# Designs tried in a protein design chat: VHH binders against CTO1 family protein C17G9.12c. Part 5

Target 1, 274 residues: CTO1 family protein C17G9.12c, of Schizosaccharomyces pombe (q9uue0)
Amino acid sequence: MLYIVDFDETITTYDTIHLLAEAVNKPEEWSVISDKYWQEYLAWREALPHSTTLTSYLPLLGGSRYLEEASIKRIEKSQYFSGLSEGALDNIVQLITLRAGFVEFINALVPDLRVSKTIFHVLSVNWSARVIEQTLLHHTDLTADLLCVHANDFDFDTSTNTTNGRILARNASSLLMNSTDKVREFRRIVQTDAVSSPLNVVYIGDSPTDFGCLQISPISILMRSNQKYYDILSRFEDVQLVDISEFPVQKAVPGKKIIYTCSDWCAIQKAFLA
Short names: E, the ipSAE of ESMFold2; O, the ipSAE of ESMFold2 at other seeds; V2, 0.75 times the mean of E and O plus 0.25 times the DockQ between their complexes.

## First folded at step 1 (VHH)

Design n01 (framework vhh_7n9e_1; at its last look DockQ between E and O 0.44; V2 from the best seeds 0.00; counts 0 for: pae E 11.2 > 2, grease 27.1 > 24.2)
Fold by ESMFold2, look of step 3:
Structure n01 (fold): chain B 274 residues (1-274), chain A 123 residues (1-123)
Amino acid sequence: as target 1 above (274 residues)
Amino acid sequence: DVQLVESGGGLVQAGGSLRLSCAASGFTFSSYAMYWGRQAPGKGREWVSGISGSGGSTAYASSVKGRFTISRDNAKNTLYLQMNNLKPEDTALYYCAKDYRGWSYTPYYFDYWGQGTQVTVSS
């Protein structure tokens, strides 16, 4: 089984990316940066047409690239994230709570991970792959050799041993910002790890940045972090939402993509590891 | 913890006005876009209006444009909706909502919302 898993609100209980901004603790400077992003976001959202299928919705999600790129460039130009120490990043890790059942699920997988019967990847638009890695290594039985994180990351200034204000791609061909970027890297992961092995691929995510991967993965799981995302998917004519307790579905509806749903990792463990 | 508390609803005659308030706590209010939504009896949730974190950009559903005005006071952590020239069709439970992670997201529904305040417009 090849697991490719989102981090924020899929592995974690709550979004963690804002914790990065709060760790700098310059709220007036952050407000200037975030207001410009919101102005662009509001304009983009107002212009979106209605979609009745996931297939037609996905290209619209990809249209956000320009505002996401502009936001990152604005952050870099301002040097907002310059000067974070390893200790500051460790403090963020201590604020992160994992979703129920994840630690148990991943620890049960570790024996299979060690013998390469199962492979586990994180695929995220988060800005700190280091925080993701530290969170998983400190809270689970995972070791660095069993974990691969594909995300963005802060760059470090070697002279000060602190972050230098740049955000770089880590284990990805370019920055990860939206659903289209995640699909690009999902395909890259599958081509690398599935070419010589008959592993089934499972994608697990919670939000619109995951919708592209949910469409193309052989096994797709929506973690129900927010009823709104469930509601969006449930209205698409080409999607069938099925509770994970029904895995595997005995009969798919023709023309519809099955996306399984659950609220925690206990349900996933019961379905896959029982 | 995030809390959103709406107030200012009530019974009003068609053509009248109401001003709704939403008191926010548990997050840095000025960093987030805010929304008003409503739910009429027997119908789904409907987006009404949105405002950027600074208040510099606003948007409205076509059904309320020109009649409703969204605003915010970031010093008081309060979101407002001024509703003028009310119609019976505006009768609904109104609630405010917070959006987070605005990148690559196209919400047709609210992410976080309060309990709501009832607005009833009599004919």
Scores: ipSAE 0.000, ipTM 0.313, lowest interface PAE 11.2, mean pLDDT 84
Fold by ESMFold2 at other seeds, look of step 3:
Structure n01 (fold): chain B 274 residues (1-274), chain A 123 residues (1-123)
Amino acid sequence: as target 1 above (274 residues)
Amino acid sequence: DVQLVESGGGLVQAGGSLRLSCAASGFTFSSYAMYWGRQAPGKGREWVSGISGSGGSTAYASSVKGRFTISRDNAKNTLYLQMNNLKPEDTALYYCAKDYRGWSYTPYYFDYWGQGTQVTVSS
C-alpha cells in the first residue's frame, strides 16, 4: 500500500495552523492579515457557480490560488513568522492532539514500512513541515527514514538560528495551497515510488483541499471531520459515499467514484490491516 | 478552555427585533474571526454572519443581509447580533462560533460553538 495522507483534521483532531500563528503571539498583526484574506475568500466564494458533479467542481476550487498567494505574500511582507526558534516550533507539538486510532494504525504499519512493503507520505497545505514531522516522530514509532512530508515550511536565518519570515515548499515543486496543488504532488509521489498497480494507492483526507486527490486515487477515504464536507460530496452525481466498514465494495454504481468514509483510524485499521 | 455563552434569544412577533450576545472566554478574543450560525427545526446548521478579529470586515448570508448586523466589543470579549424585521423563517437555535484562524477552505470551519440561544418568531 502507498498511503498518502492529509495532516490537519485527518491525522490531528483539529486544524493546527492557528497554533503556528499563536506561537508568534502578535494577535493585532495577525488579525490585519487574516481580515484581508477573509474578505478575498468571501468574494471568491460568492462568485462560484453551482456544481452538480465533483468533476465540474474541482476546476473551480483551483481558482483560489491567487488569494492564497496574496495571503502568503502579506505574511512574508509583514515578517509575522520571523524570529521563531526551533524550540518554539517544537513546543507547538505538545499542543497537538491526534485522532483516535492513528498511533495504533501507524505503529502496526512500521514493520512493513521498514521493508518497503508499504510506504507512508503526508501531503499537506500546512505551513510547517517541521511541526508535522516532529509530531509524528514524537507520538509514533516512525523514524525519519520511514516518513516523507510534502508541505510548506518556515525558512531559517542562519545568523540568528531563527525563522526568517519566509514560507517555502518542502518536498514539493512549489507552495501547496489548494486542491490543484495537492493533485500535482499526489501524481509526483505516485510516479516516484514503485507501486505494482494503481489499486495499491490510498488517499486519506477530510476537506475540499483533498477532493482532487479523493477523485483520482484508486482507494479514497474521507475522514469525517466536518459534516458539511460529507454533505458537499454526497450531493455530487458522480460520487458514491460508502462507510469504510463495507470495504471493499462488491457492486459499485456505474459512473460514480467510490469514496469511503470513517470517523477515526480504528475503522481504517479494521478494514486494511485485519 | 474555550467557552462561548449565547444569550438574548426569546419569543418575538414578526417584524420585531432582538439582540443576541455571545460572551467569550478561554482565548484571545480579538485574534479570531467570530461567526453566528443557526439551526432551524429539521435542518442542518447554516452560516448567518461573520466578523473579522478587528471588527473591520463583516459578511452576511443573503437571507439576512440588510436586516441583521454583527458587531463585537473586544474590550468585553463579547460578540453581538442585532436582528431587525424578524420573519418566521428566522426561527432557529442561534450559535456563536470561533474560527481556527485557518487558511484556504478551512478558515470558516468552526472549531467550537456554544449551546445556542433559541429565537422564535411568531406571526
Scores: ipSAE 0.006, ipTM 0.365, lowest interface PAE 10.0, mean pLDDT 85
Fold by ESMFold2-Fast, scan of step 1:
Structure n01 (fold): chain B 274 residues (1-274), chain A 123 residues (1-123)
Amino acid sequence: as target 1 above (274 residues)
Amino acid sequence: DVQLVESGGGLVQAGGSLRLSCAASGFTFSSYAMYWGRQAPGKGREWVSGISGSGGSTAYASSVKGRFTISRDNAKNTLYLQMNNLKPEDTALYYCAKDYRGWSYTPYYFDYWGQGTQVTVSS
């Protein structure tokens, strides 16, 4: 089994990107950055055309990349994250809470991960792969040699052990900003791993940045972090949302992609590890 | 214990004005973006306006741009919506909503905790 899993609000209870901004603790400077992105993002979203299918929605969703890239460039130019230490990142790990059942699920997989019978990847648009890695190491039986994290990361100056403020791709071909970027890396991961059958690939995510992967994965699970994301998917003619308790559905409705839904990892463990 | 209490609605003639207020408690108000949404009878909820935690950025739905002004008073933990040149199609229950996260980067869709305040515009 190959698991490819989103981090924020899928593994974690809440988004963690805001904790990175808080760790720097410069609220007036952060307001300038976040206000500009806020304005641009809302304008983009308001201009977004209606779509009746997930297939037609995904290209429109990918159109946000230009404003996302511009925002990251503004963050780098401001040097907001410059001087952020490994210790400051470790402190925010203490503030991160995980969804029910995740620790138990991953700990049950560890023996199979060690012999490559199962493979587990994290794929995230988060700006700190290090925070993701430290969170997994702190809460689970995963060891450093079993970590497969694809995300963005801060550029650390080895002499000071602090960031220079740049945000770089980590274990990815380019910056991860939206669903199109995640699909690119999903395809690369699937191609690289020794999974011989597409039946054995599971994608788990919660939000629009995951929608592309949810469409193309053989087995797709939506973690219900937010009712609005469920509602968006439910409106698409080419999507069928099914509670994970009904897994596996014996016959899909022709022309529809089955996306299983759950609220925690206990339901996933019951479906896949029972 | 997050609480949002809307007030200021009422009956008004087309072309009139109303000012809505939302009293917030149970969180650090200045750290969160705030929103106004509305729902007409038999319709889905629609976004009306948003304001960043600092008040430095505002955004409006095309249907209300130029007529409505969102503002906040962080010292009073209060959000406002000044509605001018009201039209019959503005008739709706108006909701105040809090962004899900402090130190927010990306705006989210509304999580409504308020009961709403009714605005009725007669033709």
Scores: ipSAE 0.320, ipTM 0.602, lowest interface PAE 2.1, mean pLDDT 88
ESMFold2 (binder alone), look of step 3: mean pLDDT 82; pTM 0.840

Design n02 (framework vhh_7n9e_1)
Fold by ESMFold2-Fast, scan of step 1:
Structure n02 (fold): chain B 274 residues (1-274), chain A 122 residues (1-122)
Amino acid sequence: as target 1 above (274 residues)
Amino acid sequence: DVQLVESGGGLVQAGGSLRLSCAASGRTFSSYAMYWGRQAPGKGREWVSGISWSGGSTAYASSVKGRFTISRDNAKNTLYLQMNNLKPEDTALYYCAADLGEYSYSDEYDYWGQGTQVTVSS
């Protein structure tokens, strides 16, 4: 089995990007940066046309990339994250809580991961691959050699062990900002690890940055972190949402992509590891 | 774990003013952008106004810009909507809403309150 999994609100109970900003402890400066992004995002959202299918909605989601890029450029220009230490990131890890059943699920997979019978990848638009890696190492039986994390990361100066404020792609061909970027990396991962057996691929995510991967994965699971994302997907004519307890669906509705839903990893473990 | 309770609605004459309040759960209020939305009889929900987590930035629907002012008091975990120069077209149930991520927004909101009725007579 090949698992490709989102991090924020899929593995974790809350988004962790705001914890990165809080670690710098310059709330007034951060509010200027985040407020500018929020204003631009709302203007973009207001201009979006109505979509009746996930297929027509996905290109519209790709249109937000210029907003994400502009935001990252502002963050870098301001040097907001410059001087952030590994110790500050360790403090963030201590504040992260994981969804019910995740630790048990991963620990059950570790023997199969060690012999490459199962492969587990994290694919995230988060700005700190280091925080993702440290979170997994601290809470699970995963060891560094089993970590496959595709995300963004801060550019660390090895002499000072602090960031220079730049955000770089890590284990990805370019910065991961939206659904289109995630689909690109999903396809690369699948080509490398499951070239002859795509039916063994599972994508797990919770939000619009995951929608492209949820559409193209053979097996797709929506983690219900937020009712609004379930509601968005439920209105699409080409999507069928099915509780994971019904996995696998024996008779699909013609023309619809089945996306399984769950609220925790206990349900995933029952479906795939029972 | 967000609970939202709106108040301040009522009956008012065209040209009048009302101030709406939304009391929120304490532990997450200051971490989220907050919104006011409304639903008029026979119409779908529409957003009215939004405010960033810090209160430093605000946004308004074209129909209310210049007449409504959104604000927040993070110490009191309370969101406000000052409505001036009210029009019959503003008649609706007004809901406050929270969006759980600073960088995760949509036209659907994470949590909706129970609503407070605003009726504007012509």
Scores: ipSAE 0.121, ipTM 0.541, lowest interface PAE 5.0, mean pLDDT 85

Design n03 (framework vhh_7n9e_1)
Fold by ESMFold2-Fast, scan of step 1:
Structure n03 (fold): chain B 274 residues (1-274), chain A 120 residues (1-120)
Amino acid sequence: as target 1 above (274 residues)
Amino acid sequence: DVQLVESGGGLVQAGGSLRLSCAASGFTFSDYYMYWGRQAPGKGREWVSGISSSGSTIAYASSVKGRFTISRDNAKNTLYLQMNNLKPEDTALYYCARSPLGYRDWFDPWGQGTQVTVSS
């Protein structure tokens, strides 16, 4: 099996990007940056045309890239993250809580990961691959040699061991900002791993940045972090949402993409490891 | 103009209770994940509790789990924190913060805070 999994609110209980801003501890400066982004994001979202299918909705989600780029450019220009140390980022790990069953699920996979019978990738739009890696190392039996994290990361100055404030792609061909970017990396991962193993592919995610991967993955799981995301998917004519307890569905509705739903990793473990 | 106004703090004896409120305006409150954080004198900010836009997903810091209850009233644009069995270690300025919808959920501008002081 090949697992490709979102991080924030899929593995974690809460989004962790807010903890990155808190590590700098300049809330007044951060509020200027975040408010500008959210004004732009909400205006973009409200202007989106109505879509009756996930297939037609996905190209529209790609349109957010210009405001994501503008936001990152503002962050870099302000030098908000400049001077932040690796140690400060590692301290964030103590504030991160994981969804029920995740640790047990990963620990059960570790023996098969060590012999490459199963492969596990994290694919995230998060700005710190470091925080993702340290979270997995701290909470699970994963060792550094088993980590496959595709995300963004801060540009560290090797002489000072602090960030210069720039955000760069890490283990990805370009910055990961939206659903279109995640689909690009999903396809690259699948192509690389498929030549080495005939594994089934499972994508697990929770939010619109995951919708493209949920559409194209052979097996797709929506972690129900937010009722609004479930509601959006449920309205699409080409989507069928099915509780993971019914996996695998024997009688699919013709013309619809099955996306399995769950609220925690205990349900995933029962479906795939029982 | 986004505003978050915290209230309900005060002086209370150990073992006592307080209910904090956060009144939100200038944005669609029901679209946002909401958080309570706190900052003790001379310390950095600490996450306390969070609640999803619908109220269906809730989490707590280990230090307050079982003693604090977060809730929200989307019709009133108000976030609450019910604090029971308060300890001297809970003494801090308490802040509410919003995180946006979409694929990034981070702490938005914090309010001015409300002071909670727990005497031994």
Scores: ipSAE 0.005, ipTM 0.178, lowest interface PAE 10.2, mean pLDDT 84

Design n04 (framework vhh_7n9e_1)
Fold by ESMFold2-Fast, scan of step 1:
Structure n04 (fold): chain B 274 residues (1-274), chain A 122 residues (1-122)
Amino acid sequence: as target 1 above (274 residues)
Amino acid sequence: DVQLVESGGGLVQAGGSLRLSCAASGFTFDDYAMYWGRQAPGKGREWVSGISWNSGSIAYASSVKGRFTISRDNAKNTLYLQMNNLKPEDTALYYCAKGHYRPTLGYAFDIWGQGTQVTVSS
């Protein structure tokens, strides 16, 4: 099995980007940055054309790249994360809560990961691959040699061991900002693992940044973090949402992509590791 | 214990064909991806082809794509490599390998057999 999994609100119970901002302890500056992004995001979303299929919706999601890129450039220009230490980022790990069943699921996979029978990747638009890696190491039986994290990361000055405020791609061909970026990286991961069966590739995510990967993965699981995201997918004519308890569906509806749904990792473990 | 026994090599003229076999024992064959690699005289080992446990995913090195076909028979614990349109550059010791693969690091091979020699004359 090849698992490619989103981090925020898929593995974790809440989005962790706010914890990165809180570690800097400048809430008024962060409010200005976040408010500007939200104004631009809401304006973009309101201008989106009507779409009746996931297939037609996905190119429209690519239009968000300009907004995400502008936001990252503003963060870098403001020097908001400049001077943040690796230790400060590691302290965030203690504040992160994982979804029910995740630790048990991963720990059950470790023997198969060690013999390369199963492969597990994290693919995230998060800005700290370090926080993702430390979270996995702290909470699970994963060791450093088994970590495969594709995300963004802060640029550390080797002389001071603090960030210079820049955000760089980590184990990815370019910055991971939206659904289109995640699809590009998903395809790269699958091509690198070319011996893995298409029927044995599983993508797990929860939000619009995951929609492209959910569309193209042979097996797709939507973690139900937000009812709105479920509602968006349910309205598409080319999508069929099926509770993971029904996995595997024996006969798919022609022309529809099956996306399985669940609320925690206990359901995934029952479906895949029973 | 793990054993891999390659066979089917030999001398062949350029443009000819050979079918290699690898008989596996000592492990659950249908739990692992399997690979073919080769080593030309005086050179390092190179990857040729790989196949997933259920034959659902197959990959080839650029130098052999379109000419070689990898397959497996899980009931017989056997891996195959059908080689067509052979070139002098394909001359090498061919070996099969049990999967020892790490994501994003490329293919790493655990080699347990002695290999089978393929010689292609011009």
Scores: ipSAE 0.000, ipTM 0.104, lowest interface PAE 19.6, mean pLDDT 83

Design n05 (framework vhh_7n9e_1)
Fold by ESMFold2-Fast, scan of step 1:
Structure n05 (fold): chain B 274 residues (1-274), chain A 119 residues (1-119)
Amino acid sequence: as target 1 above (274 residues)
Amino acid sequence: DVQLVESGGGLVQAGGSLRLSCAASGFTFSSYGMYWGRQAPGKGREWVSGISGSGDSTAYASSVKGRFTISRDNAKNTLYLQMNNLKPEDTALYYCATYPEWLGSVDYWGQGTQVTVSS
């Protein structure tokens, strides 16, 4: 089995990007950055046309990339994250809560990961691959040699172990900002691992940045972190949402992509490991 | 079914105050960041103020900072916007919404409450 999994609100109970901003402890400066981002997002969203299919919705999501680029450039120009230490990022790990059953699920996979019978990747638009890695190491039986994290990361000066404020891709061909970027990396991962190991591919995510991967993965699981995302997918004519307890579905509706749904990792463990 | 119902708008003179309320149902209120937005006639939507799910973090548009205060009561599933020293430029339909988690997500919005500030 090849698992490719989102981090924020899929593995964690809450989004962790806000914790990165809070670690800097400059709320006045952050409010200026976030204010501009939200103003631009709301203007973009107001112009979106109605979409009846996931297929037609995905290009619309991709159309926001210039806003995401502008936001990251403003963060870098302001040097908001400049001087932040690796230790300060590691302290964030203590504030992170994981979804029910995740630790048990991943610990059960470790023996198969060690012999490459199963492969587990994290694919995230988060700005700190370090926080993701430290979270997995702190809470699970995963060791550094088993970590496969594809995300963004701060540009660290190796002599000081502090960031220069720039955000760079980590284990990805370019910055991971939206659904289109995640699809590109998903395809790269599958080409690398599925060729060498012909395993079933499972994508697990919770939100619009995951929608492209959920559409193209052979097996797709929506973690129900937010009812509005379930509602959006449920209205698409080319999507069929099925509780994971019914996995695998034998009679699919022609022309519809099956996306399995769950609220925690206990349900995933039952479907795939038991 | 997410439902957001705004109240507290009205006609007020410049320099006056209003307190807006947003009653939320159909989701775990304390798990969502919330915001207030506004739309003036013939103009696009403008973000006004946001608050984290816990209420510990707040942010304001530069145009309202120091005059508006956002708050929430998680026990009552209610979001508030205290507006002081109102200006004619604040005239708009004010609506509450769930915070977008990142670019490309969609918001749940209420129908709004009209605020008109006379000069």
Scores: ipSAE 0.005, ipTM 0.299, lowest interface PAE 10.5, mean pLDDT 85

Design n06 (framework vhh_7n9e_1)
Fold by ESMFold2-Fast, scan of step 1:
Structure n06 (fold): chain B 274 residues (1-274), chain A 123 residues (1-123)
Amino acid sequence: as target 1 above (274 residues)
Amino acid sequence: DVQLVESGGGLVQAGGSLRLSCAASGFTFSNYAMYWGRQAPGKGREWVSGINTGGGSTAYASSVKGRFTISRDNAKNTLYLQMNNLKPEDTALYYCARDQYFGSGTYEAFDYWGQGTQVTVSS
């Protein structure tokens, strides 16, 4: 089995990007940065045309990339994250809470991961691959050699053990900002691992940045982190939402993509590891 | 954990005023942009107004601009909506909503909604 999994609100119970901003402890500066993004985001969203299918919605999500790129450039120019240490980022791990069943699920997979019978990748738009890696190492039986994290990361100066404030891609061909970027990386992962290990592919995510991967993955699981995302997908004519307890569905409704739903990793473990 | 509790709704005559409140708990209120939305009978939810983390920037739907004022008190973890010159068309269930913290990568502004407070404007 090849698992490709979102981090924020899929593995974690809450979004962790805000913890990165809070670690800097400059709320007034962050307010200016976040306010500008908020204004641009609302203007973009108000201009969006209505979509009745996931297929027509996905290109619209890709159109937001210029907003995310502009925001990252403002963050870099402001030097907001400059001087943040690796240790300070590692301390954020203590504030991160994981979804029920995740630790048990991963720990049960470790023997198969060690012999490459199963492969587990994290694919995230988060700005700190280090925080993701340290979270997995702290909470689970995963060791560094088993970590496959694809995300963004801060540019660390090796001599000072601090960031220069830049945000760079980590284990990805370019910065991961939206659904289109995640689809690009999903395809790269599948192509690479499918050549060496012919496994069933499972994508697990919770939000619009995951919608493209949920559309194209052979097996797709929506973690119900927020009712609004479930509601959006449920209104699409080309989507069929099915509780994971019914996995596997033997026959899809013609023209519809089956996306399984669950609220925690206990349900995933029961469906796949029982 | 996260709770948003709206209050202040009621029955009012056209041309009247109401002030809605939203009490927030279970999160650091000052870190989130906040919003008011509404849902009229037989219609979908519509956005009404938004306010940034510090309260210095506000935005309004065209239907309420100039009549409604959004504000917040971060010391009291409370969001307000002052509604003036109310019209029968403003009759709706009004919801308080929290934005996601910046950088989460989502395309929807509202990540949590309260249960709502009913506003009825008689003609």
Scores: ipSAE 0.013, ipTM 0.395, lowest interface PAE 8.0, mean pLDDT 85

Design n07 (framework vhh_7n9e_1)
Fold by ESMFold2-Fast, scan of step 1:
Structure n07 (fold): chain B 274 residues (1-274), chain A 122 residues (1-122)
Amino acid sequence: as target 1 above (274 residues)
Amino acid sequence: DVQLVESGGGLVQAGGSLRLSCAASGFTFSTYTMYWGRQAPGKGREWVSGISSTGSYIAYASSVKGRFTISRDNAKNTLYLQMNNLKPEDTALYYCAALRSTGYWEGYMDVWGQGTQVTVSS
């Protein structure tokens, strides 16, 4: 089995990007940055045409990349994260809470991961691959040699052991900002995994940045972090949402992509590992 | 206990005005991005307006731009929506919601109000 999994609100109970900003402890400066992004995002979202299919909706989501890119450039220009230490990022890990069943699920996979019978990848638009890696290491039986994290990361100065404020791709061909970027990396991961087959690939995510991967993965699971995202997918004519308790569906509706739904990892473990 | 309580709705004639309020308690209001949404009878939810934690950035749905004004008073933990030149199509249950201001994407909507009914006659 090849698992490719989102981090924020899929593995974690809450988005962790705000914790990165809090680690700097300059809330007035951060509010200026986040407020500008929010202003641009709301204007973009309001201008989106209605779509009756996931297939037609995905190119519209790709249009947000200019907003995400402009925002990262503003963050870098402001030097907001400049001088942030590795230790300060590691301290964030203690503030991160994981979804029910995740630790048990991962710990059950570890023996098969060690013999490459199962492969587990994290694919995230988060800005700190380090925080993702440290979270997995501290909460689960995963060891460093089993970590496959594809995300963004801060550019660390090796002489000072602090960030220079830049955000760079980590284990990815370019910065991961939206659904289109995640699809690019998903395809790369699947192509480079010599033991995978179309029937053995599972994508798990919760939000619009995951929608492209949910559409193309052989097996797709939506973690129900937000009712709004479920409602968006439920309106698409080419999507069929099915509770994970019914996995695997015996008779698929022609022309519809089955996306399984769940609220925690206990349901996933029951469907796949028991 | 985290709460959002909307008030100020009512019945008005087309062309009239109403001011909605949302009283927040149980969380640090000044750190959250806030918005107003609405749901018309038999229809889905529609986003109306949003305001950043500091009040520096504001956005409106095209259908209400120029007629509605969002504002906040962080000292009073209150969000407002001034609605002018109301139209029959503005008839809906209006509710406020909180987004984490330190969140970067659309935000996590972990607090929703019960709503206040606005009815515009024509």
Scores: ipSAE 0.014, ipTM 0.291, lowest interface PAE 7.6, mean pLDDT 84

